# Ledger of designs, part 5: VH-VL binders against q9vpl3

Target 1, 224 residues: q9vpl3
Amino acid sequence: RGKINIQRPKAPHYERARVVAVTQPKYPELPKAKSCFKTRAERTQQQQENPYNEIIAREVRNWLDHSRLVAFFHLSSITADDIFRVRVQLHKQNLHLKSYGSKIIEQAVKNTRYEAIVPLFHSNHCIVFSPDPEKTAALLRIVRRVPQMVLLGGIVEETMLSRNQLVAYAQMPGLHAVQAQLVQTLSQAPGHLIQQLQAHQNSFVQVLDVHAKNQMNEETPKST

## First folded at step 1 (VH-VL)

Design a31 (framework fv_cemiplimab)
Fold by ESMFold2-Fast, scan of step 1:
Structure a31 (fold): chain C 224 residues (1-224), chain A 122 residues (1-122), chain B 107 residues (1-107)
Amino acid sequence: as target 1 above (224 residues)
Amino acid sequence: EVQLLESGGVLVQPGGSLRLSCAASGFTFDSYGMTWVRQAPGKGLEWVSGISYSGGDTYFADSVKGRFTISRDNSKNTLYLQMNSLKGEDTAVYYCARVGYSSGWFEYFDYWGQGTLVTVSS
Amino acid sequence: DIQMTQSPSSLSASVGDSITITCRASQDISSYLNWYQQKPGKAPNLLIYDASNLQSGVPSRFSGSGSGTDFTLTIRTLQPEDFATYYCQQYDSLPWTFGPGTVVDFR
């Protein structure tokens, strides 16, 4: 039966699995490997020459090339446990939450049609990829319950969309012709679109600061 | 509890020499680059010199190059600035600061000492 | 050397106002710019690094933006303790250079 057939390869004992997990090699905190006072040219050269960064940058490019929906988010302070829960919920909808360093993103999109997204990643960020643009509405429903994730914009069918345009796209149920026309129209001015995406990022920073000030004024006494 | 304490600032005659010290505590000194920044009375900040965490690389502003030397003793958690051929224009409060860094390549001065006043006058 | 300029040289504002200070580099420095605050008689303190990242412990009313050659520091809902001089500093190229400073004075 099932248990007998499953037991043909010897399974690890429970105690042995615990011991292995506890005794797995722990990587020490990376020491400062290079001197301070580096120039931009030195930083750029060292990052481009790192083979691990190149492998990850290639992965990022692959995700961009094979995803019909890409959404960019500002990410505020969030616990590992909370982000894991969000990742699981997104995965059930064929939405893949990824986080990459800004320099890896820059290396991945340099000299490509995606180069315009680089300014979005100068702040803490994450990206959601999907091969299915119909999942935009599902994405927005999930993230509205995650206040730490704020939509900055995205790419749908290879066209860069501002936050408002992406929200509008999500609200067009079964209107594929209208959706396709919107995407095509917006492809005419990529410089203008990236400016709008940057403005939305700046607006988000302003909104967060106002919210924090209002919260401080309400929760903390004015005097001292 | 990061602390930086400068000492050595005094009145010196033009053409004279002076050595400033900065005693560091509360962090792993040999893991951070260090810097000196000065401020003339009523004027703005001017970067003077920097040193790598190992002491292997040193950097200077053009106004002090050839006259000033920066060094460190990681066994004593102390940073030094040797100032030679002092000019009236070197009169300033000299600050010691730690060169912090984050998430890769970003560098900044995250902790500063109280400053020590050097006056060069005839 | 990279020359840094700040505008205005000084400004006066009331408590509760929002102000902006501009910093300009003589050449492209990407995002390699930091902002410092110096209160009268005290050492400077780091406010923002890499153009837009708020340093731990700094109030959220401070924000930075910009890239390339033009950068802005914004202080929303000014408080009395914000009376200070603000400096930008580039670290793209050695020697590292500071702006001349902007004095914020409350009316």
Scores: ipSAE 0.006, ipTM 0.429, lowest interface PAE 10.2, mean pLDDT 77
Fold by OpenDDE, second read of step 2:
Structure a31 (fold): chain C 224 residues (1-224), chain A 122 residues (1-122), chain B 107 residues (1-107)
Amino acid sequence: as target 1 above (224 residues)
Amino acid sequence: EVQLLESGGVLVQPGGSLRLSCAASGFTFDSYGMTWVRQAPGKGLEWVSGISYSGGDTYFADSVKGRFTISRDNSKNTLYLQMNSLKGEDTAVYYCARVGYSSGWFEYFDYWGQGTLVTVSS
Amino acid sequence: DIQMTQSPSSLSASVGDSITITCRASQDISSYLNWYQQKPGKAPNLLIYDASNLQSGVPSRFSGSGSGTDFTLTIRTLQPEDFATYYCQQYDSLPWTFGPGTVVDFR
């Protein structure tokens, strides 16, 4: 029974990761898989001259437009094997892990509703796409086991969400469940209101009856 | 456990040819770039060649450019270095190493083989 | 080609000492620098990547710092197993180049 070395991967302190991300020079925006052995200068040149950048940018736009769930992650120190493992796990849940250069992303989202996401891509990053927003919980469960992936935020149903908001969203009962609860609550409210209204009316009528009886008793002259 | 095992290092005459092999195990070989680094006896480390994970891109030091060829067989988890027109200056221990992946843009040599000695002597 | 230099070329120290090795690049290489340890007759081992990141399994007594052209490897509380040759390596541009090495011997 192999001792699960529970060494809690020291989650790089988010703050440290942020500082490192901010202080790190603008790294060449090449897809991670193609950057092996290329110098920074070569990477930069290749990015500028690559006619495929436009094609990739279109692909990014297509993913953004057809996804109901988009999550942005910062990548810390991670191996290709780790990435592959995570990719397989995500794929089983119909979650698609992609990595693009910052320049490509910038080109892809320029003059679009997604332009606001550009600042998120100043560091090493990956994106997870899904057509199903209900997979948010599954996504978070998977990436929680991957300390090298730090959630930055995301887009759910065309709404930009912070990290905390995404977590909260994942914990929420499905829209249908919430709607059902609302309908149930609303359906019960009229019954209670009617009962309360009827109770008050009945009480009022009783009080009036008592008052009327008392008045009648006072008006009966003792015929001596 | 990641393992790299170099083989093929022998004594060769100047002008001769030699093929080195590096057998990889313990990781997804086709997902990593690989590199050759050599070390002459009593000297420092010198980068020789690199190859991308797919084999589509190859890189060489100027000292070996045109004489050496790097290749890989991902189905066999094996890296190769074909060395032609060998010179005395090519005498060294040749290491194969895995190119590690830090933040998507950073490369380092995280695992090394034990090396194989190539001696070029008349 | 980017030239790498190291200082000192050799140093003698005692167990428990703190030592510092310097690496200098001929050009600004940002943080694209790695440190390796090599023991006699053995393959190099990665210590530090990207100037300051400690490789997994490496003791915390090792630390790296620097950016641009000047870099430093520090070993706190030197242990017997730390006597080796240390190399810096840049990966800013091809060809990738190593420093000449620093030999750390017993005093």
Scores: ipSAE 0.014, ipTM 0.521, lowest interface PAE 8.5, mean pLDDT 82

Design a32 (framework fv_cemiplimab)
Fold by ESMFold2-Fast, scan of step 1:
Order: C-alpha cells, then sequence, then structure tokens
Structure a32 (fold): chain C 224 residues (1-224), chain A 122 residues (1-122), chain B 107 residues (1-107)
C-alpha cells in the first residue's frame, strides 16, 4: 500500500515507457497453462522448449523475412536517455531498433539462410529493421552521431552486405530497380562476405589491444 | 573514356623492392575495386592482389602474401603495389585492372591497363 | 585454392568455323566464372561474366554456358580477329584463379 502521484509523471520514466511500448516487439498473449498430467517425456520436452522464446524467435524471423533493410550493430555502453533519443529518430524514418537475446537470434535463424549472422550476436548488439531499403542513407546519418553503435553489416534485398558495402549502398540514391541492381553488383560469395565481416571485428579487437598496450606503457612512468 | 596507366616496372635485383603505380582516369575511381594481375613471359594470367573501393579490404595470392602490399589513394586516383623480397619468379608484366561494377567486391575486371614489365634478374 | 583447367590447350580453326572451349573447376563455383580474350602483346578483354552474360561491346557470336564445375565458351562463325588466347577465371573463392589458357590459331 503506497501512494502514487499520477499528476506528476517523471519525464524520463514516461518517455522511456512510451518508446519501449512503441519499439518493443508485440508479444501475442500466451495461452494459460492448464493443470493436467503430463508424461515424463512431455515434461522433459516442455522443460527444454520455452513457448515464449519460440514466439519471440518467430517474430524475429518475421522481421527478417519482411524487412528489405536489416542492419547489425555492436552496441557499447549507452544511457537509457541516449538510446531512447536514437530510437525516436529512427522510428520517424520507419527504422525499427530491436534488441534480442543471442539464444533467441540463434533459434530464429537456425537452419535458415540467415544462420551466418549468429556469430555477430555473441556480444552486446542491436538490429535495425525497415521495409524500405532507401532509408539506408537516413540510418547511417542518424547512427553517425551515436558512437556507441558500431555498424557490423546488414542485409539489403535478401543479400548480405559488409559494413563498407552498406555505406556504398547508402551513397547511391535511386529507383527501386536501380538499387536492386546495385545490391547484386555489391554482393560477394557468402564465404567472402562472412570473412569480410569477421575481418572488421578483428580490426576492432586489434584497436582494443593497441589501446591496452598504450595504457600499460603510460602506467610504467608513474611515480611511486 | 576509361584509362589505366601503369608505371614503375624496371629491372631489379633479387631480394630488392619496387613500387608500382596505376594512374586512373575517366571513371569515379573511389567507387570501384581494383586489382593487379601479372603475366610471366610466355605464360598465362595470375591474379596477384585486390583492394576494395575504400581501401578497407585487401587480398593477396599465396605466392605474394607477406611480400606484397596493395594500397590506393582515392584523392589522387592512384593504385599502388609495393613489392618486397623480389624473386626471379616475380618477373612478369603487371596489369592494373578495374572492377566491373560500382563499389565492386566481385572478381570481374572490365578495363585493363597496358601493363608494366618487372624483370627480376642479376 | 580452386584449380582451373581448360581444354583444349590449343585449337586450330578456319574463318567461319564454330569452336567450343571448355573450362573445369576443381570445386563447385556455381556461376562465378568469367571469360577473357587476350591478343598477342595486348591486355586481356572481358568477354563474358557470371558464366553466360555477354559484356557490352562484345559480338553476339560469343556465348557462355555451364554451372557448377563445367563451363564452355562458344564462338560461332569465327572471324580473323578472334584468333587469340582465351582464359577462364573463377571468383567464387579467394584467391581468384585463371585457367592456363586456350590458344586459338589459324589453320
Amino acid sequence: as target 1 above (224 residues)
Amino acid sequence: EVQLLESGGVLVQPGGSLRLSCAASGFTFDSYGMTWVRQAPGKGLEWVSGISYSGGDTYFADSVKGRFTISRDNSKNTLYLQMNSLKGEDTAVYYCAKGLRYFDSTGYFDYWGQGTLVTVSS
Amino acid sequence: DIQMTQSPSSLSASVGDSITITCRASQDISSYLNWYQQKPGKAPNLLIYDASNLQSGVPSRFSGSGSGTDFTLTIRTLQPEDFATYYCQQYDSLPWTFGPGTVVDFR
């Protein structure tokens, strides 16, 4: 029993709740569990299978199948206020920022043509979906001002593209047919695209290693 | 008109170093991947190295990996091939070639330069 | 590395003949194969890309076919300018590799 003042909403909490409601996936109502006897085999399967996770995985698959633009990002430490502002800017351009657990992503893409993206999601990540591939330029303009979001690659018109190929695609405005042809010319054999995406991740790791070595060197001159 | 002009091919001693240049004109240089392909006298074509339109990705044949470096300067419309620890087997005409499509990361080449001869001999 | 082979190594033909050159890859390369023509003392010219697409400016007498590991280049009604060396090249997997070439000589 407490007192809640509904006439004095806290702006940050109100704004976060509003954006979360707009940007989060809509979960279908889960059927109520009925109390009935299950065999041991049925119980074991129910313990391993989570209907909630299956529903979310299906939602992710639906986003992938019906979005003509999908961009993958590494997400470093960012405040709730900052991510809220980014989501609002993206939403205005019909760009939908979503975050899903790695296990859910893996379940969604397992045994599909998208399975190659699974390694991108072992660290903190987010995905931007849009039905409009012409919004790639708008997407890159918005995230350019968000250093915490690092572009890893994406999918345009069902073709996997590296970071550099997505940047190139954004620089070429055009009619739907012209952009589809451009995607075809930018595409690489699947093995080569994955290699390029991993190379960019390795470059990031090397930058971090150089930073660590630089900090060690800076500590050495420290007076005792 | 598209033009690719290679330069830098000379006689060099085994173990020496040489830098080849390819000056590009007649197209948007910073929008195309570039490659080096060589041809030893009387022999067939051998792909040597490739570079993405931005210079962010580079690729090498196993025979030159660790010895050759490819780079580009998009502000000068110039492609480079730095060759180190040269061997007799590196003797060849080196061709600069342009990728076929905008922002090309595929392996087909529509325009080729005239070639520059590199001879590795004592 | 994907190894490319061409047959025949050399071919003698007369003007007006139709000739076929075969290229074989050691692995499945889908349709990621190009054909080039090289005349003596000149740089190569792209004839066909993606196994069957004719490059702009190339005469319609040239055609390519095949997928997987077996590919063919066909030149119908051979002209004097067609006496050259022809190379296939795969771009399925790095490193890109060329075939050894097929020399088309005048008979």
Scores: ipSAE 0.000, ipTM 0.413, lowest interface PAE 15.8, mean pLDDT 75

Design a33 (framework fv_cemiplimab)
Fold by ESMFold2-Fast, scan of step 1:
Structure a33 (fold): chain C 224 residues (1-224), chain A 122 residues (1-122), chain B 107 residues (1-107)
Amino acid sequence: as target 1 above (224 residues)
Amino acid sequence: EVQLLESGGVLVQPGGSLRLSCAASGFTFDSYGMTWVRQAPGKGLEWVSGISYSGGDTYFADSVKGRFTISRDNSKNTLYLQMNSLKGEDTAVYYCARSPYDLWSGHSFDYWGQGTLVTVSS
Amino acid sequence: DIQMTQSPSSLSASVGDSITITCRASQDISSYLNWYQQKPGKAPNLLIYDASNLQSGVPSRFSGSGSGTDFTLTIRTLQPEDFATYYCQQYDSLPWTFGPGTVVDFR
């Protein structure tokens, strides 16, 4: 029983979407040149267009384009020594653990078929890349000893797979024909997979919101 | 005040083409997913197509896949549905609806347009 | 695809009545279900999301419950404006699918 105390994810954060909608900035409808003023959206866009961020985003796209295996993880608090040890073990198997900011990930996958995975990266996350999909079994074996890393899903040969599908893939014989058949079969239901990955992440974010609220409630009583 | 205004619904011949438009106002259009839902006369609701906030990801019901294309112009706050190879069974009121942005979008439709009637008949 | 069914297909009720509409999914959809109300000649309105959460602005006489495959929409103390068609919709997996609708008409 290796479950991480996670049951079927609860519904998406609809209340969060409603709060965002209500609190969104009101832009003046003025026929003004951008040099006269900057809206919140323009400042956010300018920040996201930072040259350094674009360089890193291109690095992420390069990793996605040249990796036949990509695995997505939620990352809980972990010490620098522990993550270094995990990174070293993964590197020996040609598995490359990378951490990028959510804005950079969003910029990298914008206007691609992977855009729907953006919500997965709004909390602490990391990604493992490899040119070799046969290393999926080695990846799962290493990560099983790291409770701070929770597998959310992945991409194998350009096909998105859920956690359970990726685990099943790791247990199959590594025949190229078997891999091709699996990829083709799963490509017929990408929406379902994306929805499951997003739902899993939504459940976690909801737990974090509850935890943060409890901590703030604990702190506020002391000021009265 | 969220408002969605649809246009383009007319009588078309079988095999013809038509483009529907949905003009959005009162919210930050480029932060929300959008969808098209249709309703045949006297029948229930059928989901047709959805599009992500940036336009980079689209989905279609099997009944329209390969014939319909969904797109959006965030600079004009407008959603489009290009319909090709129209059939009698495509006759319906087509609704434009907003999907709230949260950690996963495109699933709950909190604001709807008035609908535009498309009739496919000879 | 996930098939949705609703029961009854129609019902007649009087102002002040309490009514229950049921929705069933062909497979487990957890709580990923929405309820919509559609009045004659108008667009649908979202009533309930995530099986049991009331949409902002919707009267408290509306409530939803259920999980897995069986769901219910309950309207307590029916008002004249509640005579409409009600639809359930699953969002567990694409394509999104709606139930066939339940017509609530005046007796």
Scores: ipSAE 0.000, ipTM 0.413, lowest interface PAE 18.2, mean pLDDT 75

Design a34 (framework fv_cemiplimab)
Fold by ESMFold2-Fast, scan of step 1:
Structure a34 (fold): chain C 224 residues (1-224), chain A 121 residues (1-121), chain B 107 residues (1-107)
Amino acid sequence: as target 1 above (224 residues)
Amino acid sequence: EVQLLESGGVLVQPGGSLRLSCAASGFTFDSYGMTWVRQAPGKGLEWVSGISYSGGDTYFADSVKGRFTISRDNSKNTLYLQMNSLKGEDTAVYYCAKDYSGSYLGAFDIWGQGTLVTVSS
Amino acid sequence: DIQMTQSPSSLSASVGDSITITCRASQDISSYLNWYQQKPGKAPNLLIYDASNLQSGVPSRFSGSGSGTDFTLTIRTLQPEDFATYYCQQYDSLPWTFGPGTVVDFR
């Protein structure tokens, strides 16, 4: 028996109303914690008993194929309430927090260029997907307030980036400048013939960077 | 020469509308986030609005939400601020500034000269 | 919203002095703080980004330090062109917020 005001229920702020609409059907209450953290035993049992591993692996491949931003995290123990709060914050920015078993991830990326990510998932993990690489800065802002989530690295525009490279990406100019820097980073060829060809490409990129920097220096808006 | 030139600042009556423009030159405009920062006469700086390099993400200060709209035309290297339902407290010099990054990091390395908007009867 | 405060609100100094301006955030912003200089009647100029990194073209007499909630801008051997208003700005979380400014003027 509470004194609930039925005649004048408090209308939530627009954002809160949106959160309720998004939150309720997608984040149902469970007796057990809803988290991207799973114990080793729980993962092993899930892998052994799940007859739909192939279907889930296809789901993972679909997320990788449709996402221009993918971030990988190590996850320390976290409560259902805490992870739910994080998922809501991320969803508002079109960032989708997912958790999959290590065997399913291995199956999904086996024989693909992303096979190198498998070692990242030998422990507790979760992945954030987004079709929008502009959300990298928003992602990092949200996650730095969640100490249980430790950034390991990611994939941006189909290019694998380390933790430091992904942080640097958030601070860089958009698509064209990022592409130039990624070309420069990836162009460290081991062979002398390949090195000569890549050197010509890198020299061109460096000339463009110097020109851009010179333009910036000449036009600093000094308001004088 | 890297330059940002604001225009459109005029005297407007309360409740009126105004569109500010910021013309960019000397850098790859479509690769960087942009922002509007205002300064009331004799007062400090107040962030107003921001936009990512593609225009896909926009951000607003609570004082202007629902009244102001930020947009950009990358083909014309121009940033816009549409100001509706203007109030006396919107009177300020409006600065256009370039973000260091495309995704709108919040560090502003290049600033325009500013354009004065006066809201008065 | 993160509130920014600066101290002192104003200070008077002479050419050749070394001065310190402090900026405090209402909550932890790590190193996500910028410093700007604004001369009378002019647009602001970025001096320091990410708490301690000197912007290209800014004289080495300017330096920034701090992390978390407390930050400092130091100007060594003050020059005539340094008499201006200085603002800190956090970019940890939206909305971006500026400090109220510190006016540096002649003694």
Scores: ipSAE 0.078, ipTM 0.586, lowest interface PAE 6.1, mean pLDDT 78
Fold by OpenDDE, second read of step 2:
Structure a34 (fold): chain C 224 residues (1-224), chain A 121 residues (1-121), chain B 107 residues (1-107)
Amino acid sequence: as target 1 above (224 residues)
Amino acid sequence: EVQLLESGGVLVQPGGSLRLSCAASGFTFDSYGMTWVRQAPGKGLEWVSGISYSGGDTYFADSVKGRFTISRDNSKNTLYLQMNSLKGEDTAVYYCAKDYSGSYLGAFDIWGQGTLVTVSS
Amino acid sequence: DIQMTQSPSSLSASVGDSITITCRASQDISSYLNWYQQKPGKAPNLLIYDASNLQSGVPSRFSGSGSGTDFTLTIRTLQPEDFATYYCQQYDSLPWTFGPGTVVDFR
């Protein structure tokens, strides 16, 4: 029986370790005493945000905030001619192709709900914006013909989607079709419920009728 | 202050070569596409060449394709235009300009003062 | 290549006037049009981008409108500093092309 080394407990099994990691109380980090003295590093990190970068960053935020469909693409050796052809096709569908420097994107999404998209912009990229999420299928159809545009992911209805999820979304029947199906399904449910409710009521009435008839038969004195 | 400063414009003979430089300051140079636009004396504006913010993509007008090359050094905040096989028709003030929306979409919000290139025998 | 035209080629106006410059594209360029102002011996300045968006720092008396093939630049209450040459430019497809320019001078 191997001596249980009490001083160095064996690392818990992976599953237990996961549970312990999730159940460990996250103690609020004591507010680091804001030393009144902004460290030289904090002063130097006030990188004078170029006012122009802020303007463009604001524009990017506006596009993000007003778009119900946002798609992120990597560009692999695409020619200018190809980009413009795609732009025209996208524009006809009210899809807007934009491209920004990575630093501008970082600035734009810093401390926002969109901060998670920053890793997507380490290479040549473009963004497609649309106010209409129903155009997702059209977007994918157009870009499938452009092998130089690689879908990385997107945002649909304020939800971040992976590439696969975005493709799946485009294949789903429109919200209206799903809603119609739901309504149809729900409309069929009450009929069954009503039938079941009526069946119970009818059974109850039948039982009561039988009881009433039996009582009437007992009260009829045998006139001998 | 945001500034673009062109240099290198001189008198050159036909068939000669010249390299223009554009020094950028006051903005994050590596985040924006850059362009060269020229203007012949008394004439309108003509787009010449463009380059993406990373330098990975370059674009040229047909009139200069095969003769001109565009490059950038983001570490030096400098844009270049190498002009070979120069012709009389290349005589113009050459402007460098910054793209508005980052990756060379074709709107230019900041311009240099230009440098004059004269091609004459 | 997309051909750009402007009308008129020149116009004379007085301070306080309202003027309109027209730009036409040979094909549909959607809203991918810019307006520039150039003064003699100076570099162009961006006034309007995407057909109707006013560039930061540009006075509100400048406005752009249009889509497709027909575009307009309007200057309300013309000021002395507004006398210059104005260019439209498409960025729908390469090569980028400029209009020939409209000269606005003093009457």
Scores: ipSAE 0.103, ipTM 0.633, lowest interface PAE 3.0, mean pLDDT 84

Design a35 (framework fv_cemiplimab)
Fold by ESMFold2-Fast, scan of step 1:
Structure a35 (fold): chain C 224 residues (1-224), chain A 121 residues (1-121), chain B 107 residues (1-107)
Amino acid sequence: as target 1 above (224 residues)
Amino acid sequence: EVQLLESGGVLVQPGGSLRLSCAASGFTFDSYGMTWVRQAPGKGLEWVSGISYSGGDTYFADSVKGRFTISRDNSKNTLYLQMNSLKGEDTAVYYCARTLYGDYAWYFDLWGQGTLVTVSS
Amino acid sequence: DIQMTQSPSSLSASVGDSITITCRASQDISSYLNWYQQKPGKAPNLLIYDASNLQSGVPSRFSGSGSGTDFTLTIRTLQPEDFATYYCQQYDSLPWTFGPGTVVDFR
């Protein structure tokens, strides 16, 4: 048996007390109530959702960094069939239509040179990416027939351009060198450019509001 | 065929300047980002600087920020690192490397053989 | 800056052994981690990208795992060519940072 272990507090008694003190923070008592289980499940889902959002944000950063042409659009209500047709037409020209949530866009561009574009995405939006800046003319030709997509501006060869500047770039005839010169001469401070892009967006929203009110006041819409 | 070749490493006095070059061949240079990574004798790898495919975006480690400049000439398939106000702690083998992008991956898949820069009086 | 640490700093192994190297980030980097191999006197070589994806041309005995802050590189059935220094590198945010390296030497 060992009376020695009972009568004298030996290393085992001391070590047990120390182990209990040390392990208590490592192994906290966990309430196993139904509400606690639900809260932990919610936290686990939130943690899993955060990694997924960062993965998609990284995808957005890759598109921005890899693409020599990026165009920003306001997107009005459009059917799945109609947007699919537009996406197919764009894809034939190596133009890639992407839609991302505003939170993901903000996460992707936060602390980067593109952070200034965040205000553009407060409304429903979409972005078109391409590695080929010469496709700007093809892009504008295709979206001109899609009234639900309103051009706000873009980035060509890492230079932010307003709607008017992007249209001018697309209409220049000639070699890539001539187009590159135009882009360089049209460069503007990001803050000023964003203000111009937001003004166009606000004007568009106001036009939609007026049009909606006019439609409400008419008894029966005319179909063509 | 696909290779990177660094040059320009030499002995320089503290406070001096030096420009390193990295010649690329066998791939479409203007479609890739590039980076410089250094390794002090007997020590590990340290990222120094990076540049986008067009040269419009540049990035630097805090240890070299304000002293080093990265640039590229896509018509000559050449990457440069301009080093100013050199310190003894800048003594290292300097590697250039190609930056590749996958769906969610950013990595250095092609490296040069390195060029030794020694900063000593 | 995101700080990277590796364990062990060095290890001795024999041909045919299975070894593991760990890498830890000071903050969550999801799966944004690469592994490189550097042989004495030579440039580094990419082994694994995005934590677990094997680079083309790299033998299947190499594998990577982990996410968040803890990552592992495993070499199954060590070969003579595998005696080298191994580095992890994060690409979650700039500046990109490398671990201090793990030296794998033969016993």
Scores: ipSAE 0.000, ipTM 0.408, lowest interface PAE 17.0, mean pLDDT 75

Design a36 (framework fv_cemiplimab)
Fold by ESMFold2-Fast, scan of step 1:
Structure a36 (fold): chain C 224 residues (1-224), chain A 120 residues (1-120), chain B 107 residues (1-107)
Amino acid sequence: as target 1 above (224 residues)
Amino acid sequence: EVQLLESGGVLVQPGGSLRLSCAASGFTFDSYGMTWVRQAPGKGLEWVSGISYSGGDTYFADSVKGRFTISRDNSKNTLYLQMNSLKGEDTAVYYCARGQWLAEGYFDYWGQGTLVTVSS
Amino acid sequence: DIQMTQSPSSLSASVGDSITITCRASQDISSYLNWYQQKPGKAPNLLIYDASNLQSGVPSRFSGSGSGTDFTLTIRTLQPEDFATYYCQQYDSLPWTFGPGTVVDFR
């Protein structure tokens, strides 16, 4: 009949999740520390990388080095519950959705072969990792249901692929000769591929900027 | 022309074992995922098992998990289904079909089927 | 597991008729649905994939539509070779599941 995975309506499920979230232990939030600099003190300025960032950067490097499929997405506004549902569907296919701050990404890929991807992460983003490149089709199938996730491109078998190339790769499942030719061709022009990925991101950002300005103008009440 | 030819279907006693084979021709076998779908006499289609192009991923319906194994030999363009601990409800025509990647899940070419009968 | 249902379970039609078969999924499968045709004594043939895309070589009288949980297969101007059993199949999530089938019989 229905509700194979859900015994209650989705609205009550959200209400339950909210109640659980409220009753769960929260980490203490410390007020921002007040700066205690005396005007007479000698100033030595040294910005040290946060130890947390270095640990997470190492995790990102491990994911990049050990995943045969990496896909980059721009992420529009999406609820925590919706992204959780997406993460669950992806996990069923051995696809791991991760979100990292831009500074962490930059630190992770600095002085590595992946440094060229940094510009992709100047806006809201997420990354999907998998050890299995055969899952590219499954990834695109799942993401097709999530309009808030916009594919920017990816890395397959250590080769940078633009959005269109990754889509083409997924549409030729198991055609090794064709896939090998595609991958080899792309590996000969990495700068061009990154430029295409950046162009797609910039175009999307421009569309969002225009939309935001139009929405702000429409939302502003015109007082008589 | 794409061709899939199943073989190995015979009468087997309950609790017995049987291996089905599917010989593929007319396409690059090692570039496609493959699947087994069965159909009991007078009934509908039931997906049984799937295997990725490389053989690295295999999947099974709950009704056959632990009893059946799927494998392939890309050098011989052949797909196999090893069936153990056979039960009466396993009686069916078994079809070999060419999938896309397992994730795509649509089967564009099918063999003619091989009949497996499990009866005393 | 995702359960698939089809309606009607059977229908009788004449050559030249237009018929519609409905498939329902127990949960949202977006457009991840295929349609197959099986003639008596033969293996199934893929007609439509991803809800609405005609497989190469399939006559244009076949069409598919729908998304989410409700899908339809339409055959316009039924031909003698179209008397067969039709199955829908979801590929949103494993295990892949088929509908129970719809038998299209000659009237």
Scores: ipSAE 0.008, ipTM 0.440, lowest interface PAE 12.9, mean pLDDT 76

